# VHH binders against p46559, part 33

Target 1, 369 residues: p46559
Amino acid sequence: MTAIEKFFTEKSPDSEQVLLKVIELGIDFLGGEWKNVDKSQVNVSRVHGGQSNHMFHVTSSTSATPYLLRIHRQPPSQVFTDTVNLAIFSERGLGPKLYGFFEGGRMEEFLPSKTFDVNDVLVPENSRKIGAIFPLYHSINVPVSKSRRCVHLMREWLNGYESLGGGDYEILPTTVNYSDHPKSVSIKDLNHEIDNFEKWSTEIFEHTLVFSHNDLASTNILELNSTKELVLIDWEFGTYNWRGFDLAMHLSETAIDYRVPFPPGIKMNGDLIDNPPNIQIFCEAYVEADKKLKNRSPSDPTAEVKALIQECQFFWPLTNLFWALSAMKHSLLKFENGVDLDVQARDRLAVYFHLKPRSQKIYEELSKK
Below, E stands for the ipSAE of ESMFold2; O stands for the ipSAE of OpenDDE; V2 stands for 0.75 times the mean of E and O plus 0.25 times the DockQ between their complexes.

## First folded at step 6 (VHH)

Design n9 (framework vhh_8cml_1)
Fold by ESMFold2-Fast, scan of step 6:
Structure n9 (fold): chain B 369 residues (1-369), chain A 124 residues (1-124)
Amino acid sequence: as target 1 above (369 residues)
Amino acid sequence: EVQLVESGGGLVQPGGSLRLSCAASGRTFSSYIMGWFRQAPGQEREFVALITRSGDSTDYSDSAKGRFTISRDNAKNTVYLQMNSLKPEDTGVYFCAAGPFYTLSEYPSDYDYWGQGTQVTVSS
């Protein structure tokens, strides 16, 4: 834990120390009226947002510019990626304005908006809007590594798990009732799964490489109050990656409820995993928006939509392996985020093996074309 | 509790080599991840290297990769840091530290036990 994270987690938002610190940040990064703000004029409220960051809305009764303060819980390399991504999106008008960054945190524009939850993303019209906004983000060129894809981070997490003393992992799902998985997996087994999926993805989907969010849970989607337009936030896992992984990640997250108030703090819906209700509408919206953005000639949208659904289905298990490996490593770090990480890892590994046969069949079908 | 004592520091010319040793007291040494940190005057402690309990996995700071090698001998309750191609920027007090198996490599606060340090000076 960074010194700044410790400071903001150990003190109440209305403590004198916190009020003075947010004024100091306002003066340093925003200037202007922050120089004239007294602590009695400042309000700091905790924003209940993503699991990876502590967020605070900082306002005053003066004309000083309000800001959202994000304190990172993640490693420095991941923070660097997130900051670069936000700076690029800020400059291009595709996300909140970045006011400044410092070791352990950043300051950004607070957007008056509704944060989506799992019920919102299951509404067909919202699924359509989400599908339609993805091509805008997938079309941008970001000057970052194209080789550090999802499998790179997966290997880093698995290596971290091993370095922390991790070994064989027993798959005992709690929230899903799948039984078509191994009883346990070794680190060697998991490395084999990563290598195999990377090989398949490279052979049949290398042409689909785009800059991807990789973590589009419902809580990372804002609906602006004024326009009802959507904004995608929290790009800390943003990398060049296979398009279908990014799309499948969002669809997979619609089947998971993190609002469980008591342990394990997570519930996976097997019915939604087996039969995703909005995949058709989501993929139709993506294809339509992508064609419009690229000014492509009319083609048979049915064939293109069917191909995109298959692409999403192929990457679906990999999205669950991705979060399983993260959960395995972070459970050993005694990481506290309201979710039982061992339950998450076990359930996601069960989902991975349940869905993997479909991905293998898709690979076999497409590798012959 | 485990007690750590570093040795092997000294004055060396740029491009030279030094081998640091850290002797641990007690029967619990093999239960700890061992790390090396360094501190220049007026600076914060910075991560150099770590080694897992069994000795089969290691990690290094970017400045140490390719030049330094961490190793351990659990039978002798000792951890080592072999430092090659030393630079003036490597000058500082070198500390060994012991932490539980879930210790993060870069954060001094994750380590429970610390040695007193050994001085390494790289100059002509």
Scores: ipSAE 0.000, ipTM 0.084, lowest interface PAE 25.2, mean pLDDT 84

## First folded at step 7 (VHH; framework vhh_8cml_1)

Design p1 (at its last look DockQ between E and O 0.01; V2 from the best seeds 0.00; counts 0 for: pae E 22.2 > 2, placed apart)
Fold by OpenDDE, look of step 7:
Structure p1 (fold): chain B 369 residues (1-369), chain A 123 residues (1-123)
Amino acid sequence: as target 1 above (369 residues)
Amino acid sequence: EVQLVESGGGLVQPGGSLRLSCAASGRTFSSYVMGWFRQAPGQEREFVALISWSGDRTDYSDSAKGRFTISRDNAKNTVYLQMNSLKPEDTGVYFCAAGDYTISDFPSEYDYWGQGTQVTVSS
């Protein structure tokens, strides 16, 4: 725990120390408008919903600009990536403005908005809107490594799992009812799965590399109160990846509910996994928006939409393998985020093996062309 | 190590039926994907059918589709291949195979093999 994290977590938001600290931060990054603000004029409220950060809404009864204070819980490497991404998006008007960053935290524009939940992302119109905004983000050139980080992360997590003493992993689904999975998987088996998907993806989808969010769950989507526009947040996993992986990541998350208030704190819907209701409208919206963005002539999008759906279907199991491996490692570290990580890992592995044959078939079909 | 033993092969006329069985050793039969392959004289071994761990997923070669049915009984550690409407081109040695974690029609993904049983379709 960093010094600043300790400071903001151990002290009450209405404590004199916290009030003076947020004034100091305001002066340092926002300037003169905060210089004459008295502690009696300041209100600090904790914002709930973030698993990876401590967030505080800082306001005053003056004309001073309110701001969102984020105190990091992530490793330094993730903080760095997240901050760089936010900075770029800030300059391009694609997210909240970044007012400043410091050791262990940052100051952001507070955007009055609604955070989406699992029901919001299932609304067809919202799915259309989300599909339509993805091309804009995918068109951004970010000065980071263009390597496929998802593969590296999977391998790192698996290695981490092994280093922590992890062995064969038993697959016992809890919230899904799939049975077409092995009883257990070894580290060797999992490495083999990573290798196969890396091979397949490289052969048929390498040309689709784009800057990706890679974690677009419902809680990472804001609907602005003023304009009803959607803003994507939490780019801690923002890296270059296959387009289909990023899209499938979002689609796969629409089938998962993290709002379960009791153990295991997660529920997956097999029906939504097998038959995603909005994949067509989502992909249609993507294709249309992408054409507009690239100034392409209007044409029948039918074939392109079909191809994109297939691409998303191909990557769907990989997104589950990705988070399964994460959950496996972090479970051994006794990471607490409100979700039983073992349950999540087992369920995601069950989904992976259920969907994998379809991906293999897609590869076989596309590799012959 | 898993030992596999095929049975049920024989001579049959065109249009006839055969049921092949493969018995596996050990108590971990349900941990394996099971497959049937065949090899005709002078040809390479080719995929015929596979069945997942629980039996809820099956796949067939194009030649086998509609005519062959793969099934398994995990309580008996046995996988079956019901072959109907047999043709002369179905003649060959049929092999049972077991893989630990993958659903695949590639022989390289299977770790254990039986000795095979001869199937001959002739008038």
Scores: ipSAE 0.000, ipTM 0.245, lowest interface PAE 13.4, mean pLDDT 91
Fold by ESMFold2, look of step 7:
Structure p1 (fold): chain B 369 residues (1-369), chain A 123 residues (1-123)
Amino acid sequence: as target 1 above (369 residues)
Amino acid sequence: EVQLVESGGGLVQPGGSLRLSCAASGRTFSSYVMGWFRQAPGQEREFVALISWSGDRTDYSDSAKGRFTISRDNAKNTVYLQMNSLKPEDTGVYFCAAGDYTISDFPSEYDYWGQGTQVTVSS
């Protein structure tokens, strides 16, 4: 634990030492607005819900700019990508302003907002807004590796699972009602699945490579209170990737409800697993926003939407394999996030194998040329 | 919230042995990577040993290898550090630490810390 983490975890937010420290930070990063602020004018409130950061909303009774203080719990290597991405998007007005960063923490704009839940993302107008915002983020040139992709993380997790003593994985029992999957899979089998999808994706979809969020569940979407515009947050899985994976990740997460009681803390909605009702309006919004952003006229907008839907359907099972591998490793680490990770891994493997034949058919159709 | 309580520190002669214990309360103990760190006066905390949740991986600092053994008893929610062949440079406050998902020898990677137990090695 860093010295600054110890400071903010060992002291009350209303202690004189914390009040003086947040004034010092305000002066150092926001300037003279804070230099005449007295500790009696300052309020520091804990913002709850984060596992990766200690978060504090810092305000004053003056005109000094309020800020969100993040004190990192995670090692610098795990924070680096999120901070770089925040800085890049902040400069373009696509996220909270970054006021400063320092060893162990950062200061950013506090955005009065509502965090979406699983129901919000299925509201047609919200789904349209989400589809329309993706091309903005996908258009940004981010100076990071283009070779790591989602498959790099998948291999890291599978290797980690093996090194922690994991072996053949039993897919049953599941909460989904599929029978067209193996009863168990070996590590070699799972490496084969990763390799095969990488081959297919590279051969057919390499032209779709964009900087991707890769984790756009509802909780990573903020609706601003004042404008109702959407802001995407928590870019820790951000990397270059095939855009269809990014879009399919968002769509596949609409089938998953994390609000159910633990255990198991997760429920898959069978009606939504492979064809959510919002896919049409989402893809229409993406195509229209991408066209406008790139100043191009589509040759056939209906055909482009149909092709994008097919692209999402191709990547759909890969998004489930991605989280299955993460869950397998983190179950051996006994990671606690309010979800039974073995239930998640089993269900997602079952869904992966159930949907893979559709992806193979799409690959075969598109590889004709 | 997780609370860690160390015990077993004390005064010992060079070449002697000491067994430190760390009792965990709160969350499920078996979900943590456990570590031991030590701090001499005026020095930064330094890594001594770590053990994975199952006990199937252990790592040691260069100074601890061959002399110290970390172990855990998940039924008792306790991690141990058996210290043999103690030297005066082993003197310091020993801290037990727990991390949710990181196998690391850096103290910043651990989320929960005990208050420490004093180990003094002198003749």
Scores: ipSAE 0.000, ipTM 0.113, lowest interface PAE 22.2, mean pLDDT 85
ESMFold2 (binder alone), look of step 7: mean pLDDT 81; pTM 0.824

## First folded at step 8 (VHH)

Design q1 (framework vhh_8cml_1; at its last look DockQ between E and O 0.06; V2 from the best seeds 0.00; counts 0 for: loop humanness VH .161 < .165, pae E 18.3 > 2, placed apart)
Fold by OpenDDE, look of step 8:
Structure q1 (fold): chain B 369 residues (1-369), chain A 123 residues (1-123)
Amino acid sequence: as target 1 above (369 residues)
Amino acid sequence: EVQLVESGGGLVQPGGSLRLSCAASGRTFSDYVMGWFRQAPGQEREFVALISWSGDRTDYSDSAKGRFTISRDNAKNTVYLQMNSLKPEDTGVYFCAAGKYTISDYPHEYDYWGQGTQVTVSS
């Protein structure tokens, strides 16, 4: 734990020390009206919803600009990526403004909004809106490596798992009822799975590389109170990937509830996994918005929508393998985020093996063309 | 190592039926996807059918669909291929195969193979 994290987590938000600290930050990065703010005029409230950061809403009874204070909990590499992405989006008006960053934290614009939950993302109209917003983000040119980071991360996590003493992993689903999976998987076998999907994806979908969010769960979607527009946040995993991977990531997350208040803290819905209700609407909206963005001539979108659905279906299991490997490693580190990481890993692996044959079939079909 | 032994092959008339069996050695039968392949004289080995670990998922070649049924009994360490409405073009050596952690129609994805059993469909 960093010194600043300790400071903000051990002290009460209404403590004199915290109030003076947030005034100092206001002065240093925003200046202006913050120079005249007294501690008696300041209010600090904790914002809930993030697993990787501590967040505080800082306001005053003056005209000083309120701000969101984010104290980092994630690794430095993710902090760097997140900060760079936020800075770029800030300048482009695609997210909250970045006011400043410092060792262990950052200050950003507070957006009065509702954070989506697992039910919100299942509303058809919201799915449409989300689908329609993706092309804008996918059109951004970010000056980072154009390599596929998802494959790198999966291998890194698996290596980490092994280094921590992990071995063969038993698959015992808890929240899903799939049985079409092996009893256990070895590190070698998991590497083979990664290799196969990398090969398939590279051969078939390499032309679809875009800057991707790669973690668009419900909690990373804000609905602005004023306009009802959606804003995507938490770009700590923002890197270039296959378009379908990013889209499938969101779709796959719509079937998962992380707000379960009792152990294991996670629940996957097999029905939603097998029959996602909004995939059609989502993909239709994407295609329409993409055409508009690119000033394409109006045409029958039917074939393109079908192709995009197929693309999402192809990457669906890979998103589960991705997070399974993360969960496997972090479980050994005894990382606490309110979710039983072993349960998550096992369930996601079960989903992976359940859906994998469809992806193989898609590859075989598309490789013949 | 898993040893596979096929049985049930023979001579049958067109339109007839055969049931092939494959017995696996060892205690880890349920850890393997099981498949049937066949090889006609002068031809490459081709995929016929596969069945997943628990038997929840099956897949067939186009030629086998509607005529052949693959099943397994994990308690008996045995996989079966029921072949109905047999045709002369079904003639060949049928091989049982076991693959670890893979559902595939590619022969290279399977780790163990039986010796094969001859199936001849002729009038």
Scores: ipSAE 0.253, ipTM 0.695, lowest interface PAE 1.9, mean pLDDT 92
Fold by ESMFold2, look of step 8:
Structure q1 (fold): chain B 369 residues (1-369), chain A 123 residues (1-123)
Amino acid sequence: as target 1 above (369 residues)
Amino acid sequence: EVQLVESGGGLVQPGGSLRLSCAASGRTFSDYVMGWFRQAPGQEREFVALISWSGDRTDYSDSAKGRFTISRDNAKNTVYLQMNSLKPEDTGVYFCAAGKYTISDYPHEYDYWGQGTQVTVSS
């Protein structure tokens, strides 16, 4: 934990120390409008949601610009990436304005909005709107590396797990009811799984490379109060990647409920793991919006939608492996985010192995054509 | 569906060498990851070596690394295991296995198995 994270987690938002700190930040990044603000005029309230940040809405009774203060919980290596990605989208008018950033956090525009939960995502009209907005973001040419993909972060987490003394990982007990997975996996096994998926993905889906969010859980989707337009936030995992991973990540997160009380703070919804009800509507909206954005006439979506659904199904287990590796490493770091990270890792590994045969079948079918 | 037949086993002295072959039947041999496993009496089958579909990746158990070499010839539908510097603990029945899914050193991930060939290293 950074000193700034410790400061904001150990102190009440209404404490004198916090009030003076947010005035200092306002002066430093927003300028003289905050210089004459007294601590008695300031309100700081927590904004809940997300697993990667502590968030505070900072306002005053003056005309000083209110802001959202974001204090990072994620590994230091990702703090730079998240801020760069926000700056790129802020400059293009595609998200909140970026007011400033510093080691361990940033200041950004507060958007009056509703944050989605997993129930909101499954509402058919919302699922359609989410599917339709993805092509806009996927069409942006972001001047960053195209080679780092999701697998590079997965390898970083696995290397970190090993460096922290991790070894063979026991998959049982799980909260999901599957038996078609190994009892345990070695670091060697997990490296093999990453390598296999990278090979398959590159051979079949390299043409689908786009700048991807890679973490579009429901809490990263805002519906603006005024317009009902959707805004995607928290681009800390943004990289070029196969679009199917990005879409599958969103879809697979609908099966995961983070609202359950800690412990364990996480539960897989078994009804959604193999056959999510929204995949058809979501993929239809994506295909239609992508064709419109590229100035092609809308066409028969049946074949294109079927192909996109297969693409999502192919990447689905990889999204679970991705978060399993993160959870394994962060469990050894004793990272506290309201989730039992070993429960998450075990369940996600079980789901990964359960779904992997489907991905292999898709690879086999597509590699013959 | 694929049928696997191992050959090349026998009796060797410690420090000796042996080359195992696994002949596969089937038009889709190149679609399979191939593995070698071994089983001593009263023990579970243990991983020895694997080779990917194209041969572009190999992996070995700790006990095999540096001493054994797996290779494949997709034109001949054959997988080989060259075993050098053999030790008494290498004694067992060696099985060839084929799996269509991802690369794995877990026996339960392999769909097809041969009948095995005996390797005996005298103590």
Scores: ipSAE 0.000, ipTM 0.172, lowest interface PAE 18.3, mean pLDDT 85
ESMFold2 (binder alone), look of step 8: mean pLDDT 82; pTM 0.837

Design q2 (framework vhh_8cml_1; at its last look DockQ between E and O 0.07; V2 from the best seeds 0.00; counts 0 for: pae E 13.3 > 2, placed apart)
Fold by OpenDDE, look of step 8:
Structure q2 (fold): chain B 369 residues (1-369), chain A 123 residues (1-123)
Amino acid sequence: as target 1 above (369 residues)
Amino acid sequence: EVQLVESGGGLVQPGGSLRLSCAASGFTFSDYAMGWFRQAPGQEREFVALISWSGDRTDYSDSAKGRFTISRDNAKNTVYLQMNSLKPEDTGVYFCAAGRYTISDYPHEYDYWGQGTQVTVSS
C-alpha cells in the first residue's frame, strides 16, 4: 500500500487532514479559485463502483473546479497504461479531462453521470448506443505497440499461475450449467488453446487490429446526466487487439453480473451466453456509425453486419479464456475484489469450451475463402 | 457419416491379453475425448477408461486400474485399449465412445458410439 493510499483509506473523508490535502492538490494542479478555498467549504465524498481504485468526489461551496480524485490500487504497469490512455483521450475530448497525476493517484474531471449496471447494458437502445460509439474509439491512433496484447497477457497470467505453484485446474461450473468441457485442464492444454486462437485470429482477422478497450463491462460505461451520451472509462487494459475481441468482450460481459451481494459474488447467465439478445442491434449500430465516420457511401449493410456478428462470435470464447486465466493467477495471490475468483475461472472455462467449437467452425469456413 | 469401428476382441484365457482398437471417421478426432465402455450380459454399460483429446490425461475404472491402458494416435484417428491380466469378469461387449472436450465416466457425456466388439475371457 502506498503512503497516499494509506492516507485516504485510513482517514475519514471529512477529517481535517483529508480536507487540507485535497485543497493542496487543488492548488497544485488546478490553481485559481482553489487558492482561496477554506477547509470549511470543502466536501469529500467517496465514489463507489471501482474495484481497482479508490475514488473521491471533491467539491466546494466556491467557484473552484470540482474534481475526481483517484487513488490507485492497481499495479504500476496498469497505472501507467491507464494514465497514458486517459491523457490521450482527455486531449481528444473522448473522456474526462486529466487535471494531473502524482505518485499513487490522479485528478480528473468529474462527470455527472450514471454508471451502467448489468441491466442497463441489456436494454436494446443502450446496446445500440454502445455499438455506435465503438467506431470512434477504434479509429484512434495511439502511439503504443501494435502487438496483440491479449495473447501476451494470457501467457503472462498462465506463467504466473504456474510460478505460484498452480497445476492442473479442475473445471467445476457453479453459476452456469455446461457439461461439454474437460474435467480438468493442464497448463499445457491451456497453452495449446492460446496457441490455436492466436493462429486462427492472426490468419483470419489480422487486418482488424484497432486500439481497444478490452474491458468494457457495464461499470466502465457512464451515461452523462445532461446529454445522456455514453462515455467509456477505465482504459487500464487499453491496447491494440483484434476488433472482434474488443466487441466480443463487451458482449460477453453483458451476460455476467459482478454485483451479486452474496458469495460467490458473480453470476453468469447461460441463456444470454447462448442467445445474446442484442448482438444484431449492436452490430448494426457499429456498422452504421463506422460508415458515417469514414464517409462511406450508403449501401446495404446486411452482409457487413452478418460478418461482424460472426467475428464477435468467433472471439467470444477467447474473452472468457482471457479472464479465466487472470482469475486463476489472482486467486492464488488471494486477491480480494468481492468475487470468488475460482468460481469465476471455472465458469469462464466452462463457457470457453462450450463456445469454442463454434469459433473453430468459423475459422474453418473463413479459411476456405 | 460418423463412424467408430472397434476391433481386436475375441476369446482369451484368464491371465491373457487383448488389444482393442477403435477407428474413427466422419469427425475431427483430435477434438474429442475418447472412452471405452463395456457391457456384460444382463448388466448396465459401465465405464472402463477414458483419454483426453491430447492424450495427456487418462482415467480408469477401479477394475481396470493397473491392468488396462488406454492410448490414442491422433494421426491415425484411432484409440486403443491394452488389456492385460484378463479375468472372466472382464467378459462383455466393449464399446468405443467419443465426446467433444468432455472428460467423463458418464456415458451420456459422449456423443458418438461404436457397435462394440465382443471380449470373452474363459478357460
Scores: ipSAE 0.017, ipTM 0.329, lowest interface PAE 7.2, mean pLDDT 91
Fold by ESMFold2, look of step 8:
Structure q2 (fold): chain B 369 residues (1-369), chain A 123 residues (1-123)
Amino acid sequence: as target 1 above (369 residues)
Amino acid sequence: EVQLVESGGGLVQPGGSLRLSCAASGFTFSDYAMGWFRQAPGQEREFVALISWSGDRTDYSDSAKGRFTISRDNAKNTVYLQMNSLKPEDTGVYFCAAGRYTISDYPHEYDYWGQGTQVTVSS
């Protein structure tokens, strides 16, 4: 842990030391409005920060601007990426205002909101709204490397799994009923899978490269209380990537329920994986919003939607391989997050192999042109 | 050294039957999906049938469905293609292929290929 992470995790949020610290931060980054705030006027409460951050809502009984304090748990490279992304989006008015950042954390606007859950993302009108937001974010030019894609992190996780003593991995799915997968996979097998998808994606979809969220599960979508507008948060996995991966990640996550009791703390819905009910309306909304944003002339919208659905279908299994590799590594680190990481890895690998033939068929069809 | 050796090809009348065999060696047969592909001159190899490493899944091209049956015998390291109701369109060189844990019907996913056996369906 960093020193600041230890400070905020080892001390109670209502302790004198924490109250004085958040006043100091308020003065330092928000200025004199915090100067005369007394610790008796301050409230610090923990907010759900996911597994990557410790989050605290800092308020006072005065007119001083309340703020969200984010203390990073992320690896150094993800801290850099998340901070750059937040600053860029804040400057463009897309997401919370950034009040300040420092080693190990930042201060940002607290957005009174409802966090979406699995039920919310399955509502067709919500899928339309989500599909319509993506093009705005995809249109932003973020000044980071365009060569670092989802596959880079996948290789890092697989290398980490191996270096921690991981070997052949047995695929014994629990929450899905698929059987069209290998009994086990080796490190070499998994590298082969990553290499194939990278080759296919680069050959066919390089023109679709956009700045992507790469982790748009329901919990990263806020509905603002005041306006009902949607805001996308937690850009820690943000990179340039093929847009189809970004879209497929969201669609794939709608089929996964993390609310089930631990163990296992996860359940994949095979019916939603095989027959995603909102992919049509989601892709229609994306195409319509992208056309408007780019001021494109009329084209064949039906063909464009079909092509985008095909992009999502192509990338869908890769999104499951992505998180399977993360789960394999973090299981060896004995990371505890309310999910049985071996169940997640096994189920996601089963889904990957179940859907992969469709991706290969799409690649073959498009590569012949 | 990996070897896939096809046998059982030949000349057959329309409506007839053939059984192709592919004997495998040099790898752990039960870890590999096995496929049959065919190729007419000047054409790319065309998928015919596959069977997964466990035998739990089979898949067939539209032209093969209902007429051809793929099976495997892990004790003999052999995959078979029973071809019934043969048509002139089935003429070609039939290749056995092995891919580790693939369930793909596309040739490039297969690591090992046999030399092929000729099947000719002639009037």
Scores: ipSAE 0.000, ipTM 0.247, lowest interface PAE 13.3, mean pLDDT 87
ESMFold2 (binder alone), look of step 8: mean pLDDT 88; pTM 0.887

